# VHH binders against S-protein homolog 13 (SPH13): the designs that were tried, part 9

Target 1, 133 residues: S-protein homolog 13 (SPH13), of Arabidopsis thaliana (Mouse-ear cress) (q5xv33)
Amino acid sequence: GRLELKNEISGVASVRKAKLAVRCWSNEDDLGWNMLKPKQSRIWKFTTMNMWPFQKTEFRCQFRSGFGTTNEDVVTVFSVKDGFRKQCGVGGDECFWVAKRDGFYLRRIVKDGGGDSRKKYVDVLKSKWVWKW
Key: E = the ipSAE of ESMFold2; O = the ipSAE of OpenDDE; V2 = 0.75 times the mean of E and O plus 0.25 times the DockQ between their complexes.

## First folded at step 4 (VHH)

Design n06 (framework vhh_8dlx_2)
Fold by ESMFold2-Fast, scan of step 4:
Structure n06 (fold): chain B 133 residues (1-133), chain A 122 residues (1-122)
Amino acid sequence: as target 1 above (133 residues)
Amino acid sequence: EVQLVESGGGVVQPGRSLRLSCAASGFTFDDYWMHWVRQAPGKGLEWIGNIYYSGDTFYNPSLKSLVTISRDDSTNTLYLQMNSLRAEDTAIYYCARDEYDFLSGEYYFDYWGKGTLVTVSS
């Protein structure tokens, strides 16, 4: 699997203000705090486990503003459980997340109502920031 | 070059008010949280309060009713308004720039002014 988190925060007074820190973890791995500058992505590649007795793969993240304010929401960003990854791309193997001015969004693929060849994207808000720019 | 220059100190009588200024240069002032910190003779540092880039303030509870912090981002100036001054407010007053280490999650002061002396005496 593949988890991508991109900082698309814009419309703030400076690049410094638009920084975002993110920490992601699973039960077996802590990816630590990662600073995302505007337009920067972090990509984590991992083997998905969905077989007993191994732990099922699930990643969660928490966020901090460029000033250190921590968002209270913990967001599930990847999971093999409960059909979560059906909202992700490439057969559920790639979850693409974007941070925007007001919060953290999952970029979901939706099909055009008339065909199989064209996909539209919808960004779904999953966590609102507690800070304002 | 980052510079913070405090001014407005001096000798003042008990019960009076005083406003201190901190002139910032060499950086984008409105990107930073700013703090006021004081040190009385023979004592340690005492945090007075801070101001976010948004203008929101947080104060030392022991001083909250006596001080107001404000900023003017158009002139790169930080202010400390002090009311009802007491002899125990005699100290060197510093402005300090807040920095946040995203990786460790820790706050620290990366730049300080040289301070301005306030003496409260009759």
Scores: ipSAE 0.011, ipTM 0.285, lowest interface PAE 9.3, mean pLDDT 80

Design n07 (framework vhh_7xy4_2)
Fold by ESMFold2-Fast, scan of step 4:
Structure n07 (fold): chain B 133 residues (1-133), chain A 123 residues (1-123)
Amino acid sequence: as target 1 above (133 residues)
Amino acid sequence: QLQLVESGGGLVQPGGSLRLSCAASGFTFDDYAMAWVRQPHGKGLEYIATISSGGDYTYYSDSVKGRFTISRDNAKNTLYLQMNSLKPEDTAMYYCAKVEYDFWSGDYYFDYKGQGTQVTVSS
């Protein structure tokens, strides 16, 4: 399994405004605020297991952009639940999130070919930014 | 950069013992629970054992409970697995894994990107 958060914010007056701050947590841990510069990704690689006594893995995040405001909506970015995995696309083992100027997107795999075929992705907008200049 | 280096595997006869080691670097070892997982050739991953960050709590799969002991030395950034009463079914590649979330409070996931150490139980 894999979770990736990538900053693809562009079309802004300065590189400083294109910075992404992200705070992610589970029910148990708060990972704090983390800064992603333009084109940077944060990646978690893991194996998902139903292991007692540990609970299911689920991450939620809030985002701030250098555009001057916070996305206050809590977004689930990873969960081992089948319903969430289906949203990430074919296979469900990788969830890829992308921040862009207009909001935060789930990069969903909609087609994956065998052999030499390439993956096809569609970005699904999940949360919009509220801008304060 | 997280690095995990497993060692101590080998060929052993049924009923024998082995002690596996995992040298960890690139993270604060004593902040994380650690686990051992294994993969028999051509099969999926199987959870073996977990130890809390301070070493106070251990958990085992039913297949190894009473035979294997997980331990750690935080001063040496090293994880261990003592394997006793080995069976042919224990033949597998063994990996150590970092548990990102502590068992104390909830969610978990494993990071197990070392090369592993092969254990073969055969006459």
Scores: ipSAE 0.000, ipTM 0.099, lowest interface PAE 15.1, mean pLDDT 73

Design n08 (framework vhh_7pa5_2)
Fold by ESMFold2-Fast, scan of step 4:
Structure n08 (fold): chain B 133 residues (1-133), chain A 122 residues (1-122)
Amino acid sequence: as target 1 above (133 residues)
Amino acid sequence: QVQLVESGGGMVQPGGSLRLSCAASGFTFDDYWMSWVRRAPGKGPEWVSTIDSGGGETSYADSVKGRFTISRDNAKNTLYLQMNSLKPEDTALYYCAKEYIEYDFGSEYDYWGQGTQVTVSS
């Protein structure tokens, strides 16, 4: 599987407010804190497990920006459980998340019909920024 | 369950001193950076000081630098704040906070307990 997190925060007076910090983990791995500058992406590739006795693959993340954290604080970003990944990409094994000024989006990359080699996408808002004190 | 219990506050005259303590439980204390944060009446939270997991690195808000000293005792799961040369503007409810993230543009904290009140008045 594939997890991509991209920082598309824009329309702010300073780069400091536009920076995104993200920590992601699974039951087996802690991917640590990653700092994403505006327009920067972080990509993780991993083996997808969905069969007993192996743990089902699931990644969760915390996000921090100059606008605070997300509503839920901890967001599921990839999971083989309950059809979660059906909302991810055309193949289902690639989840693409995008931080914007108003919140955190899941990006569905769809293939253009009729021979256009460029992929089109739709962004779905999943969580808003909130200040946590 | 993460629990932080602050103590040591009180009333003191300007120029006085107080030592705050925070007893931590429910997590591995020596794995986390710890901070003191205060809230003055009618105002939002203000960061005061942070100490790293080993106690070797500290940082302070400009308003308290040179007057306050943060320290920790990992064997006792306890965080301290020594406050000297107290001013009326230091009057606030003081919380210890578990800092669970470290990043270039700031930090986020978890607050537990009621805090300890510090009142500086003549």
Scores: ipSAE 0.000, ipTM 0.117, lowest interface PAE 12.1, mean pLDDT 78

Design n09 (framework vhh_nb_b201)
Fold by ESMFold2-Fast, scan of step 4:
Structure n09 (fold): chain B 133 residues (1-133), chain A 120 residues (1-120)
Amino acid sequence: as target 1 above (133 residues)
Amino acid sequence: QVQLQESGGGLVQAGGSLRLSCAASGSIFSEYWMGWYRQAPGKEREFVATITSGGETYYADSVKGRFTISRDNAKNTVYLQMNSLKPEDTAVYYCAAEYTEIDYGSYDYWGQGTQVTVSS
């Protein structure tokens, strides 16, 4: 499996306020706190498990912004569970997430509605930020 | 800027306890997330525990229920209380000041490390 998280926060007064701290973890691994500058991505690659007696692979994240914002909710960002996998690319093996000014989005590849066979992206809001001082 | 110095490492028997301390210099300690990481010989550095500026704690699954992280903002010190130690806990333990509250010129800071050896 593959998890990408990109910081696309914009429309704020300074680059400092657009920085994002993220911690992601699973039952086996803690990926630690990672600082993402505007336009920066972090990518984690890992082996997935989906067979008893092994626990199913699942990653969750929490966030803090340079604006003092924290997302109190823990967001599931990767899971081998069938319902979650349908939301991600490459048969559910690759999840791409994007942080924006108002929240955290799952980036999905969809066909161009203009009859073009090329793909376009649609960002689906999954969690809103609460901005603090 | 922040400087970190660990202490409290040493040799301990399996089942024993040890308390690590990390003293930080600098006037903004209370605004940092403070953490502990460890590195065993031939292994990559791994996360152990962190405590936020607000006092929330997060632990690696391997240490949950055995280790407790705490901070004393008046003393600019973070602690790791390690109970029920196992030989698998043998590692160099590193203190980190983690940059989550963004101000001008702030960065992640690391200490020099302190050796913990747990004998069977």
Scores: ipSAE 0.000, ipTM 0.127, lowest interface PAE 13.6, mean pLDDT 74

Design n10 (framework vhh_7w1s_2)
Fold by ESMFold2-Fast, scan of step 4:
Structure n10 (fold): chain B 133 residues (1-133), chain A 118 residues (1-118)
Amino acid sequence: as target 1 above (133 residues)
Amino acid sequence: QLQLVESGGGLVQAGGSMRLSCAASGFTFDYWMGWHRQAPGKQRELVAKISSGETAYDDSVKGRFTISRDNTKNTVYLQMNSLKVEDTAVYYCAAEYTEIDYGSYDYWGQGTQVTVSS
């Protein structure tokens, strides 16, 4: 399996405000805090488990933004449970998440089918930033 | 050090307007600036916030309140129109600076009372 998280936060006052900090974990692994500048991605590759009695693979993340608000809410970014993977690409093996100013999106790469070398993207908003003081 | 001084509160009749001002000293506009309010016996709630090029509002005040800033005066304003009795609260000016490596730092004014009579 593959999990990618990309920072595409834009339309903020400064590069500093567009920074993103993310921590992701599963029952087996804690991937630690990762700092992403605008346009940077972090990619994790892992073995998927979906058989009793083994734990089913699930990753969740917590985010902090540099634009003056934080979201302590946990977002499920990959799971073999309850058909979650049907919304991800490559037969459900690759989930691509994109952080934007208004929230977090699942991204799919769509081929245009004409022998064109270009790709189209479909981004679906899944979670909004919640702000606290 | 950052200091916030509020002004412009008072008594107003329902349907009226009021403008609150918050003068900030000792900082640049790299901060989020905002207004919170607290009614008696209720928790403090965020009303509106502003940063360079961006504003956001609580649903309860959208279309009635406008937040703005004057960068030359280091002052943030809250223009309150179509006031309702339920807008009665102490209004607090606040500034938040988030440094990812060090956390979030909040600065608060002392508050200004707004009372809306029926």
Scores: ipSAE 0.011, ipTM 0.216, lowest interface PAE 9.5, mean pLDDT 77

Design n11 (framework vhh_8dlx_2)
Fold by ESMFold2-Fast, scan of step 4:
Structure n11 (fold): chain B 133 residues (1-133), chain A 120 residues (1-120)
Amino acid sequence: as target 1 above (133 residues)
Amino acid sequence: EVQLVESGGGVVQPGRSLRLSCAASGFTFSTYWMHWVRQAPGKGLEWIGNIYDSGETFYNPSLKSLVTISRDDSTNTLYLQMNSLRAEDTAIYYCAREYDEIWSGSYDYWGKGTLVTVSS
């Protein structure tokens, strides 16, 4: 599996305000706090497990603004549970997330009315920030 | 030359507090984000937390209630305050400077570390 988080925060007065800290973890791994500058991406690659007796793969993330305010929502960013992967690309193996000024978005493939070869991405808001920039 | 020198380690009793210092030289300390990282005997590196150039801090959630990071830019010194020390806090403690270009969470310079032993 592949998890990407990109900071696309814009429309704020300073670069410091546009910075985002993210910590992601699973039951097996704590990926630690990572600072994302505007336009910066962080990518994690991992082995997915969805078979007994192995633990099912699931990652959650917590966010903090550049000024240290923590978002109350803990967001599931990758999971093999309950069909979560249906909303991610490449057969559910790649989840792409984007942070914007108002919140955290999952970037999903949207089918064009002209057929499968004409795919377009749309960003779906999943968590709204509690802080103001 | 860029140098980071940790100090303040030693033997401390369980339940007590300890403050570590990191003296920085050879660069403009006030413009860099700084980190504390530790390594217990026979274990891997564990990230403790960081502090921005602004003084804003971010902590490992497993340790947040037990530690405080601060900085004094007038003396080029980084601090780690630890409270309610337990045997599992026995480790070598390192300060590290964050790489300030395109990669998040990377370190370009480390100190040699200071040993903290929590023992009765």
Scores: ipSAE 0.007, ipTM 0.186, lowest interface PAE 9.6, mean pLDDT 79

Design n12 (framework vhh_7w1s_2)
Fold by ESMFold2-Fast, scan of step 4:
Parts: sequence; C-alpha cells; structure tokens
Structure n12 (fold): chain B 133 residues (1-133), chain A 120 residues (1-120)
Amino acid sequence: as target 1 above (133 residues)
Amino acid sequence: QLQLVESGGGLVQAGGSMRLSCAASGFTFDYAMGWHRQAPGKQRELVAKISSGDTAYDDSVKGRFTISRDNTKNTVYLQMNSLKVEDTAVYYCAAVEYDFWTGDYYFDYWGQGTQVTVSS
C-alpha cells in the first residue's frame, strides 16, 4: 500500500505559517514528527494485511499547520478496515492527502497512470483547520 | 512585529450592548484571533475565537456575543448583546501563532485589556 501526505499551503507571507508538521503511526510503528515545506510530500510504502492471522493495516496521523490542527485531533489516513480505501480512489491501496490554506483534503484518484495514462484526481475537503486553545 | 490596540469598553447597564474593537498593525489576519476576559479574583478565560473563517464561543456567551473580522480595516470585533452583570471583566484581544518546533499552541500577542462594567 501507499500513503502520501503533501503540503500545498500557498499564498502566505510567513515561511513558518506555510509549514506542515505531521506525526503518523500504525499499530506496529510510530513514524515520528515530520516537517513538510510548501510543495514537499512524504511517502510511506508498506505491505497491506487484511486477513487472519495478521493484524489489519491502519495508519493514523496528527497534523499541525500555521492555521491550526484538523477538527479531529487524530485522522485515519489509511485503513484496510470497513471499506475505508474505497474513498481514496482507483486501486484501493493508495491514499493521498493534501494540506491547503483552507483545510485538509483527500486527493481521490479517479484514474491511475497505467503506463501511458495520466493520473486524474479530485480533492475532497475532509477537515478545516481549527485552533484548539 | 504584531501590535494589538484595543478600544471600546466602559460602563453599560444590564441588558445593554457594547462593541469592542481590536486594531492590528503589521498583521495579515493569517493568525487565529480571540477575545479573553478576566473578572476580579478569577482566572482569564477564552470568550470567543475566530480562525480560518470559523468562529467558536464559550457557552456562557453563546447566542449573545459575536466575533467578526474586517481584513480591509485590519480589525477584529466583539459585539456583545444582552449584557449581564456576570460579564463584568477586563477583556483582552489576543492573536495566536502555532509553534511547529514544540507542536503546541501559544499566545504570541496580547492587547493591554479594556474594562467592561455591567451595572444592575
């Protein structure tokens, strides 16, 4: 499977406000805090497990931006449970998330780049940035 | 550098209205903003906040207070309606920036405060 997190925050004068901090973990591993500059992506590739005796693969993340955090403190970004992957688009094992100035989006892939084809996608707003203070 | 200058406040009768203003210099409104208050002998508490177009209010003022932002005037407002004696406090305008290094919220900037006194 594949998880991509991209920072597309733009139109901000302060470099600090344009940064995205991300912490992700699975039941097997804590990937730690990662700092993404504008236009940077972080990609994790992993083997998906969805049958006994293996535990089901699931990743959750916390996001921090110059505009706050997601409304949910912890966001499920990849899971083989209960059809979660269907919302991520074609192929069912790639979830692509994008931070923008107004919120956090799922980039739903509607067509893969199978050889000579280009990927097509739509961005779906999943969470607005909020300040929790 | 950000500086917040508050105006408004004063004496008002219970049931009355008042509007507080917070003018920012060197501010782009990319910050989250809030109004806090502190009554004598009590801790400072958050009253209302505005961030990324969304607003939130303490239950004690919900439906009576409205926070708004005018980006062209570089000003944040707190409209206070149906004032109660319990609303008597010093009101502070605050702007907050997120610290990516610590992963925590902090209040970068505070106004000097403006007194609101509600008489019965």
Scores: ipSAE 0.011, ipTM 0.185, lowest interface PAE 9.5, mean pLDDT 79

Design y05 (from x10 with I103L; framework vhh_7xy4_2; at its last look DockQ between E and O 0.02; V2 from the best seeds 0.00; counts 0 for: pae O 12.0 > 2, placed apart)
Fold by ESMFold2-Fast, scan of step 4:
Structure y05 (fold): chain B 133 residues (1-133), chain A 121 residues (1-121)
Amino acid sequence: as target 1 above (133 residues)
Amino acid sequence: QLQLVESGGGLVQPGGSLRLSCAASGFTFSTYWMAWVRQPHGKGLEYIATISGSGGETYYSDSVKGRFTISRDNAKNTLYLQMNSLKPEDTAMYYCAKEYTELDYGSYDYKGQGTQVTVSS
């Protein structure tokens, strides 16, 4: 599986305000704290587990602003449970997330109709920031 | 131990002035960007002013440009906010904040008690 988090925050006066710290973890892995500067992405690749008796793969993330304020929501960003991957769009084993000015969005992959192989994206707000930039 | 202690808030009439201070300890103050942020009662946090480690760069939210001035005294490890032409909309709890970096992983949140500014007609 593949998880990507990108910082697309814009419309703020200072690059320091526009930074995000993110920590993501699963039952098996802690990806640690990662700083996302404006326009920066972090990508993690991992083996997907979806068979008994092994634990099912699920990643959650926690966020902090560029000045250390913690967002209240813990967001599930990847899971093999209960069809979660279907909301990530075509393929279902890759989830792409973007941080914007007002919150954290799932960038859902939408396949064009008619046999076109082009990918389009629809961004779906999943968590609002507790702060304004 | 990282510590930020705000002071200088109070009750003031519209058009008045206040000067806020933030005493910093437990880190190399001069190397970090600092910010003033505010939270009105029942609303979210708003970042209103930031200043570079040297003091050479400052940024302001549109709501406070021309009225507030952020400054710092690196020899005293102190951050300041000079607030002029205060409006009722400036009523909020005010917090100072240090830039969050890779060195700060999981070590703090700037959620302290802050200093209350009330602008009353």
Scores: ipSAE 0.649, ipTM 0.839, lowest interface PAE 1.4, mean pLDDT 87
Fold by ESMFold2, look of step 5:
Structure y05 (fold): chain B 133 residues (1-133), chain A 121 residues (1-121)
Amino acid sequence: as target 1 above (133 residues)
Amino acid sequence: QLQLVESGGGLVQPGGSLRLSCAASGFTFSTYWMAWVRQPHGKGLEYIATISGSGGETYYSDSVKGRFTISRDNAKNTLYLQMNSLKPEDTAMYYCAKEYTELDYGSYDYKGQGTQVTVSS
């Protein structure tokens, strides 16, 4: 599978306000805080072999932007659970999240019937930025 | 001893003006971005305005842009908010906030105890 977090915050005068801090972890590893500049992504690629006992991989993240945080402090951004994969769109193996000026979005990969080899997507708002401590 | 002390709140008629102050101590004031945030009764915190350490960059939420002005005096370790054309919707507890860290997080994680602003006839 594949997990991508992308910073698309734009339309701001301050580079500082356009940055996105992310802290992500899996069941076994905390990856620490990373800063994403505008247009930068953080990508994880992994195999989804259903090998017992390692079938329960989840990735969770915290986000901080110049406009606040997500409404829930900890957001699940990837899970092997069947219901979660369907939320990510066609195939369910690729989950793509995008931070924008007004909030945090799930970019759902969808297919159209146009014959174009490029995938299409729709952005689903998951949380507006909120100011929390 | 880190402290942020807000003052200058009060009762004012719609269309009126107030100037809030925030006295800062216990840190090197001039090196941190500072912000004003507010909390209407029973609601979450709302970002209002922010200003760079030098005072050279300012940003405002759309709800206050054109009516409020953030400023600072680094010699007096004081942050200000000039509020003009006040509306009943501006009624809230107002807090000044310090950047949590100098790292590239871009968030504020310390605030004072607040000063109440009430806009009513």
Scores: ipSAE 0.012, ipTM 0.290, lowest interface PAE 8.4, mean pLDDT 78
Fold by OpenDDE, look of step 5:
Structure y05 (fold): chain B 133 residues (1-133), chain A 121 residues (1-121)
Amino acid sequence: as target 1 above (133 residues)
Amino acid sequence: QLQLVESGGGLVQPGGSLRLSCAASGFTFSTYWMAWVRQPHGKGLEYIATISGSGGETYYSDSVKGRFTISRDNAKNTLYLQMNSLKPEDTAMYYCAKEYTELDYGSYDYKGQGTQVTVSS
C-alpha cells in the first residue's frame, strides 16, 4: 500500500501551528508518529494483506495540527478489500491527502478532457479541524 | 439514474448576492452529505462548503466562511448555497457534489454540470 500526504498549512504566525503530526498503522504495520513541516510531502509504504480468502488491508491514521484534529480520531486513508484498492473512489483516480489550514482534504487528480495537458485536481474535504485533543 | 442539476448562477456586481440551487434525484438525498465545489477558469476544483444529511452539521472553507451559507431541504431534494458579499475572486463554475460512500469520512462525487457565477464590475 501507499499513502501520500502533503502539508499545505500556511498563513499562520506560529510555525508550530503549521506543523502536522501523523500516525498511521495497519494490522501489519505501525508507522508511529511523524511530523510534517509546512509544505512538506511524505510517502509511506506499508504491507498489504492479499492472501486468499482474506484479501484486505485497512490503513488508518491519526492527525494532529495546530488547528485541532480530524472529527474522527482515526481516519481510514487506504483500503483494500476483495482484491480491490480503494484510494480515490470512482474511476481509480490518482489521489493523495492534503492538510490545509481549514481542514484535511483528499486531493483527486482529474484528467482534463479539454486538451489541456496539465493535470487538474479536486480537493474534497475529509474533515474540518476540531479542538478535542 | 443519479442526477444533480445546479441553477441560480449569473452575473453580479461585487458586494452582490446570489442563491444557488441543486436539484437532486435518483438517490436518497437525506442520507448523504452534500457539498458545493467551484472551479475558477484555468484552476482546479476546490471545496467551499459541505452539509450533513440532516443539515445539522455544516463546514466551510476559509475563503467563503462568513459570506456563504450552505443549506438543504430534504423534502424537496434540494441543496442551496446562499452567497453574500460576493467578490471577483468568487467567479467560477459552481457544482454540487454528492457523498461517495466508497470512501470514509467526507468524500464526494461530482455529478452536476454546474452553474456559472461571474462577479464583475
Scores: ipSAE 0.000, ipTM 0.234, lowest interface PAE 12.0, mean pLDDT 81
ESMFold2 (binder alone), look of step 5: mean pLDDT 86; pTM 0.874

Design y09 (from x10 with G56D; framework vhh_7xy4_2)
Fold by ESMFold2-Fast, scan of step 4:
Structure y09 (fold): chain B 133 residues (1-133), chain A 121 residues (1-121)
Amino acid sequence: as target 1 above (133 residues)
Amino acid sequence: QLQLVESGGGLVQPGGSLRLSCAASGFTFSTYWMAWVRQPHGKGLEYIATISGSGDETYYSDSVKGRFTISRDNAKNTLYLQMNSLKPEDTAMYYCAKEYTEIDYGSYDYKGQGTQVTVSS
């Protein structure tokens, strides 16, 4: 499977405010804290497991603003449990997440843009930030 | 140990002024961007003002632009916020904050004591 996290925070007064720190983990692995500058992505690839008796694959993340404030909410970003990955791309194996000014979004690529080579996508808000940029 | 200690808050009438200070220690103060952020009781955190390490560059939220001034004294490791024309909506706990960089991963959270500003008759 594949997890991508992109920082698209914009429309804030300072590039310093637009930085985002994120920590993601599963029961098998802690990916540590990662600082994302504006427009920066972090990608993790992993083997998905959904067969007894093995642990089912699930990743969760927490966030910290560019000045050290933590969003206490923990967000599930990838899971083989309870049909979670039905909302993700490539048959559920690729979850693409985007941080924006107001919150954290799941990105889904839906079609190529009209007659252009540009791809169309829809971003679904899943968690609002507790801080104001 | 990295420390940020805020002071200067208090009760003031609408239209009044206050000057907040933040004493920094445990890091090279002059190399980092600093910020003032506030949190009204029961609400989320709001970024108010930021200043570059040298002091040459500043940014303000729209709610305080023209009323508040951020400054720093690198020789004294101190950050300041001059607050003029205070309004009831400025009532909040005020915190100073250091730029969070790759070397700071998981090392601190500035949700300490802060300094309370209350603007009321």
Scores: ipSAE 0.353, ipTM 0.689, lowest interface PAE 3.4, mean pLDDT 83

Design y10 (from x10 with S52N G53S S54G; framework vhh_7xy4_2)
Fold by ESMFold2-Fast, scan of step 4:
Structure y10 (fold): chain B 133 residues (1-133), chain A 121 residues (1-121)
Amino acid sequence: as target 1 above (133 residues)
Amino acid sequence: QLQLVESGGGLVQPGGSLRLSCAASGFTFSTYWMAWVRQPHGKGLEYIATINSGGGETYYSDSVKGRFTISRDNAKNTLYLQMNSLKPEDTAMYYCAKEYTEIDYGSYDYKGQGTQVTVSS
């Protein structure tokens, strides 16, 4: 499986405000806090588990922006449960998430064209930012 | 005293248009990025648009891109939001917001009293 998180935050006065801090964890591992500058991605590759007695593969994340926002609820970003991967795009074994000024988008790949040479995608807003004071 | 005063909201039918204004005072308006945010009844704040200090850079949420236009008049200390092709889901209290004065995580953001936009279904 593949999970990508990209920082595409724009519309802020400085690079510092456009920074994204991301903590992700699975049922097996805590991947820790990762700092993403604008345009940076963090990619995790992993073997998916979907058989007894092993735990089903699932990743959840919390985000914090340099402009003072966080996600209200923990976001599930990858799961083999209940058809979650169907929303991630063709093939369903890769989920691509993008942070923007207004929240977190799932970047769904809808067409690949000539394999990896050309692709089309649609960004779907899944979680809005909240301000915590 | 820092003050932001929104106006221009109202009741409008789907497909209609409204122009919101925000009159700013008590700070050097021309040096700050400004934003429009909205809050539907019983929901959290939703980002709509941002404009840089000079007015040359604008950014929009995907939900309003192509329908709304943010602009500013630094000589009049006024921020605008032109809203076209309004939908029932645009119904919310609309606020103008001054960008954070500090850039750390604990920074405060200032918004005005708001102006209500209601789009009839």
Scores: ipSAE 0.006, ipTM 0.370, lowest interface PAE 10.0, mean pLDDT 80

